# Ledger of designs, part 56: VHH binders against o26223

Target 1, 191 residues: o26223
Amino acid sequence: MKLLWTSQHIKVTVHIDGKVSKMDVLEAIKTRRSIRKYQDREVPEELIDKILDAAMCGPSAVDERPWHFIVVRNREMLEKIPEVHPYGAMVKDAPVAIIVCCDSSLEKIPGFWVQDCSIASQNILLAAHSLGLGAVWTGVYPLEDRVEGIRRLFSIPEHVIPFSVIPLGYPAENPGTRDLFDPDRIHLEKW

## First folded at step 21 (VHH)

Design AA4
Fold by OpenDDE, fold request of step 23:
Structure AA4 (fold): chain B 191 residues (1-191), chain A 121 residues (1-121)
Amino acid sequence: as target 1 above (191 residues)
Amino acid sequence: EVQLVESGGGLVQPGGSLRLSCAASGFTFSGDDMAWYRQAPGKGRELVAYISSGDFTDYADSVKGRFTISRDNAKNTLYLQMNSLRPEDTAVYYCARGEHESYIDYSFDYWGQGTLVTVSS
């Protein structure tokens, strides 16, 4: 299935308590939680497209945009991911996963690709949440065993580095709220 | 104050069963991930089982098919059903509260005092 890339403005609406509401960016950021339990429900391709669109909207070093994305829906492949990712057990239960990768050949300044792919990964999480999906960032890089495991499993070229695996689905859990604001981490003018 | 109190440990023969309990207090139990760890003599602490707030579960390979983690949110209690116990399962078992937002692995910020499980003929 070829992903349909439409230049359409993404309107993010979330169903909260049966009401369609627009989730603003601050709300998305503050209310997002990692989701590791998913409903037995497929995620429409349209939503994945929107998520990937968001993933590619972040900044990168000198605008290098080194990211690639593998969209995985194949059940066999999803079930194999936990074999090479010790903390990726939830992936087998997800209807879809996105693997964020870096093409090192696109890197213009060495080392910044980690930040670039992190931004992309976070945007995936936020976009998913804003669309009523649950997701979790399961770290791959820089853990060599996971990097090589994912590489082998998906036949990823040597110059491409798998960075994160992000399973997505309609959430089947509701983690508790958190307040992580710490004014002691804020310094005015000087340390 | 966050408290985790393990119970149910003891001496059991190989092939036997035990059920561990962890009584939680001082936090919203239903909203937090929980886990069981164990530490055998002379070994490091290792994850045994993980359970999310929504009952997603994960297990160490060594205990898959034998152990079951579960929770009763109404009782603020975490459980570990251990079946087909082996001598290598001998350890102090710890209950832990999870830090939900780790993108590397499961992270935990509070631990119980542990309960000893001894599997011996």
Scores: ipSAE 0.739, ipTM 0.880, lowest interface PAE 0.6, mean pLDDT 92
Fold by ESMFold2, last read:
Structure AA4 (fold): chain B 191 residues (1-191), chain A 121 residues (1-121)
Amino acid sequence: as target 1 above (191 residues)
Amino acid sequence: EVQLVESGGGLVQPGGSLRLSCAASGFTFSGDDMAWYRQAPGKGRELVAYISSGDFTDYADSVKGRFTISRDNAKNTLYLQMNSLRPEDTAVYYCARGEHESYIDYSFDYWGQGTLVTVSS
């Protein structure tokens, strides 16, 4: 149940399974896990819009913003992704996937697009989690067999590079949290 | 401390079957991603089968339709049922457990000592 109020207005919203999140950003970062099992349940377009809005909020090298996103809901296409992506088997069971791509014609500084698309990809994961969805980043670049397979499957032109495939849906698993902090990785003032 | 102990390996003829077990302790078994890997002589370690915390499963193409990964949370035990065995399935089989995040493959931080499976006449 979602009810949104302002100090000056009473608003009635259409209830959806997701809720307006007040999750602390540190909590979201610490509790997000890769989710590979999904409920048989559609993801509303409104949530995908919010996720992609968040993806585009990341910084990029010289503000080049080289990212493009392919939203895949077609069942036949989702079922074909594992044929070209050996670690994308869960995509066939997802209600939707987002393919993060670099348009190389938008590069202002050669070679930084990988960082740019990585930022967008991580933002997708965090936004999905904050909205009650589960997602997993399945890497495409720089594995050339995966890059070519995804490019052919989705008719992606030569100057566009598929970077990652991110299936998402309402989670049907809960892998729990992890404690990964390692103070030996922290160096004060110098190495 | 995390412990993974494989058992059930041995000598089997082509076309035969074998069931491997991995007894697990020192972690919350039902919440983990787990896998079986194998390493043939002179080769790198390769994924055989994967199972997520919610029982999503995935298999290497070379074993698909012949091997089945499963687990019994009450016994803290991971299984690999291997049917229609071939000589190229000969390898040391390792149980793996992970709570780590990888975006390129299935990744694991704890490994058992392995159990040898030999498929020959």
Scores: ipSAE 0.595, ipTM 0.812, lowest interface PAE 1.3, mean pLDDT 89
Fold by OpenDDE, fold request of step 23:
Structure AA4 (fold): chain B 191 residues (1-191), chain A 121 residues (1-121)
Amino acid sequence: as target 1 above (191 residues)
Amino acid sequence: EVQLVESGGGLVQPGGSLRLSCAASGFTFSGDDMAWYRQAPGKGRELVAYISSGDFTDYADSVKGRFTISRDNAKNTLYLQMNSLRPEDTAVYYCARGEHESYIDYSFDYWGQGTLVTVSS
């Protein structure tokens, strides 16, 4: 049995057995949307592994790869995340969340870890989408209250900085398409 | 042109109920997240309720269990059912269209003119 999700621009066919149609990278980028509503369906570990693999494939400053990932499936923990993240309410409804963290001890050049973890986070979103999942980036860093909240909740060491919380699940919403291309943001040769 | 027009505000006694409506036009309503904000006298504007395109909802703690945000996509209308109203709920209530792709909050790019809700004995 195939579940078809239709959007204005793309039809995503997801099989009940977890098989999804192949999506090219440009399609994934253009059609990805934040998803905050999820089906009552577990995400297979295989898909999470693929997503995490993708998360680790991005570049980083001097290849420092400072990222760590906490995979959260525990319902009690998922339900607690909104208590420390005021815009993380959807996390309690997700079957799984990935917390992207930076290990500062792995940082080789100061300050670039934000870019590194951002790249990892975006790759998670794109990979999830390409696999027929929905996800949303809920920012943690650099908001101190969120950082500390997530740190306490997950007993994250002081040298490790929580960066983002990304709930994932099979999507139960279909956000509208967007056209964000702005030629005025493109400058040729000079400003 | 994007337009949001709120209605349904008025005077109500404590413990009473009101239903606000927001008529949306000029965009594909069903594809966008929406929200209600309110601004009380002398206070800043605050989020009251959020609803995604797929009816994920989120509420301010102060209104949880009392307010319900909903939408009718066929009518391009957003609703806020307000029950058990309190004097502290007195405010101008605004309808807002969401910018779906914010990763730190619920962001919005268009607002209505607002409708006044007064809760008083």
Scores: ipSAE 0.793, ipTM 0.899, lowest interface PAE 0.6, mean pLDDT 92
Fold by OpenDDE, fold request of step 23:
Structure AA4 (fold): chain B 191 residues (1-191), chain A 121 residues (1-121)
Amino acid sequence: as target 1 above (191 residues)
Amino acid sequence: EVQLVESGGGLVQPGGSLRLSCAASGFTFSGDDMAWYRQAPGKGRELVAYISSGDFTDYADSVKGRFTISRDNAKNTLYLQMNSLRPEDTAVYYCARGEHESYIDYSFDYWGQGTLVTVSS
């Protein structure tokens, strides 16, 4: 019995009507794509608050929650980010960006802050997507030039490490969907 | 099978123009980001221009203002308009399909065979 995997075309019906259709968690995860093109439209503060709330809901090592967030809406600052981030060109086109940082003084167990900030960053992406926004993770850490560039640009103290820059906006592109499931990556009981 | 076939390379004088094309097949072209790379003799391959599925574009600093990446989804074709060409632009130019979900760079998983661009007086 050949299980015909019917490629259910998840018609992301972008309901134009202002009702933020609540995506279920699996839908958000499966349908999320990096978005690098944004509409000329402001993102309401309410949505940013929801995204940041989500960013802080993830687990962390020993619940250390070392993350800080810089919300950037200033056009001049957004336009400067690409100068220190060679793959951050889309940030200048976004209405807002979130910089995820680690306060090392909050770290309780060394090294786990990377996982912590990664979780926070991913939650930002998922939350943004679930709210009808597009976002992309532009990696900063551990690339020293990017870390120092962002640090200087935003006057981030030495004990705080910029981790990621995440531009957000209403999406103006629709990347293709991919089936990323790979059964060869699944091992039962043993490798 | 994914295929990328570059064309339009050739010999051009400094200050001249050239338009490269890349014919794509074997995948949903309109849904993928694309890029042009180049490799000069004795140098590594470098990103020249990037274009997302929504026509977000990015360029290497060395080609900004001179090169334009574009796409025709109906024709499954990627273009690179190269103006004000310089001898240092001499390279084999490659079309590439993007790995859209890279969070550190523009990554690519398929490349064409390349087309040679020679800028010489």
Scores: ipSAE 0.780, ipTM 0.897, lowest interface PAE 0.6, mean pLDDT 93
Fold by OpenDDE, last read:
Structure AA4 (fold): chain B 191 residues (1-191), chain A 121 residues (1-121)
Amino acid sequence: as target 1 above (191 residues)
Amino acid sequence: EVQLVESGGGLVQPGGSLRLSCAASGFTFSGDDMAWYRQAPGKGRELVAYISSGDFTDYADSVKGRFTISRDNAKNTLYLQMNSLRPEDTAVYYCARGEHESYIDYSFDYWGQGTLVTVSS
C-alpha cells in the first residue's frame, strides 16, 4: 500500500493494484472539498454503484426514502446541462453526473423531502471523496428555471422534482483543507 | 485584514483591449477562488468571470471568448484580460474572493473598491 500526500497533507491511501482505499468517515468529512475540475479519466461503474449505495443509506422523514437518481454519462447530455444551469459549467468537464430527484408520490409526510434529498446529496459527496473522486453540489431546487430546465432536458415527470446535479470525476484541483470549527456556535443546554 | 485592490481600468475604444489587475493581501491567495464582477450604470452587479484555486474557470455568456481570467499566485494577483471590448462592457469592475463551498452558484465574501472601465468611441 502506497501513501500519497497532497501539498495540503491530504492523505490518500492507494493499494498496490492502483485502487484507492476508502478513508474513514471522519477523515472524509474533514477533508472533503468541492471539486470543479476533473481529470480526463473515466469513473468506473463500480465506484458509481458504491456512491449510489451510500446515497440510499441516509435517514429520511419517517423513512420515506423519496429519492431517485439519474446517472448521466452521455457526453452530449453533460454538455447540455450548463445551458439550463448557469453555474453548472464544470458538469461539461465531468465524466459523469448524478441528478438527485424527489418522487413526490413517495412522500409520507409533506415538506421533508428537501432534507431527505440533501442527506442523499451529501452522502454522494462524502462517498465520492472517500473513493478518491471529486464532486460538487450544484443547486437546482428551489430555483424554478433550473428545476424546469433539468426537468425538460431529462424528461422528468411532473411528480418528480430535480433537486441537485452532482458532477463527479477524478480531481484535477486541490482546494486544500479547512478548519471551520467555531465554538461560538455551540451552546450548552441552553442558548 | 483582507484587501483587494483593483487597477488597470480606463477609457478604451470599441474593439480595444484592457487588462485589469487585482492585488490581494491579508489571506492565502493561492487557496481561494476569485472572481471578477462588474456593475454598469443603473444595473445590478453581475458575475463576469470565476476562477477556482485550481484554475477552473467560468464566464458570463456575454464575455465568453473575449475575456480571460487568470491568476499569479506568486504575486497574489488576479487578472482579467479584456479583448474586443464593447460599449456594453462599460462598468465598474470588482475583484472578489470566493467562498469555495457554496452549493448554490458562486459566493463571495470580500470585494475590492472597483476600477472603472469605459468603452466609448
Scores: ipSAE 0.763, ipTM 0.890, lowest interface PAE 0.6, mean pLDDT 93
Fold by OpenDDE, last read:
Structure AA4 (fold): chain B 191 residues (1-191), chain A 121 residues (1-121)
Amino acid sequence: as target 1 above (191 residues)
Amino acid sequence: EVQLVESGGGLVQPGGSLRLSCAASGFTFSGDDMAWYRQAPGKGRELVAYISSGDFTDYADSVKGRFTISRDNAKNTLYLQMNSLRPEDTAVYYCARGEHESYIDYSFDYWGQGTLVTVSS
C-alpha cells in the first residue's frame, strides 16, 4: 500500500482577519521548506515575538540556554549582511532577520552550545512556517569569515558567537515538496 | 531519470553576448532551484548564478551586472544570458539542480554535461 503522500498544498489561508491558522507540529516539520524569496510586506512584531518565544523553548545542555537573538529590521543593516555572508543574498530582501548567537559565558558544558543554538534556529524556522512566514537558515558558525563578519557588523562582543542568520518574511516562492524518508537510514537494534 | 542538457555555447568575441540554455527533464523543474556553474581550464568548478523556484537570484561577484539567470517553467528550461563577455569567462558551463535545503551554501545534486564558451579575439 504505497501511501501516496498527496502533497496537500497546505493552503496557508492567510485569513484576511490576521488569524493564523493553527498548524500541528508534524505538519510544520514535514511541510517546512527554506524560503529565499519574500513579499514586500512587513512582519508584525507580534509574530516575531511568537517566533522568539518558540526559539527559547527548546532543550539545551544542562538547560544552559546560552542563546541570544538579534532582531534586525534596519534596511541598511540587512543590506550589509550579504557583504559578509556570501550565501546570504536573500537577507537584503527580507523585512526582518534574526541572528542567533551564543553567549559563551552562559555555557555550562563546553561544546554543546552548537546543538543548543541549532535547536533554537530550527524552532525559529518551524515557528515561522507555522505562522505563515518563510525563512531560511543561513549558516554562520563555524565559518570564521562569516563569524567575524557578522561580529563586526553588529558589534558583537568576543564572548558572544554568532551562529546563524535567519531572514524571515511572507513567502513569495513555493519550493517543491520533498520526501526525504530513507528506510536505509534506519537500523533496528544494531547497525 | 534526471537529465540536464546544456546548449548555446560557442566562440564569441570580447564584449559579445551569448545565451545558454539548459533543458531539464525527469523531475519537477518548477519546484527546484537551479544554477549555472563554470569550469575554466585548470581551475575548479565555480558557481556563476543561482535561481530559486520563486526566481530569487544570486550571482558570483565576477558576473554581477553582466549575466542574468532565468527560467521558463513551462518549457522546463534554464537560461543564462551572458553580456559583456570577457576572456576570463571562457569555461565549460554546467547547469545544476539544487538540493535547496542547504544552510551553508547552495547545494546541487545533478549537473549536465556542459557547454563550452570561448571568449577570444
Scores: ipSAE 0.788, ipTM 0.900, lowest interface PAE 0.6, mean pLDDT 93

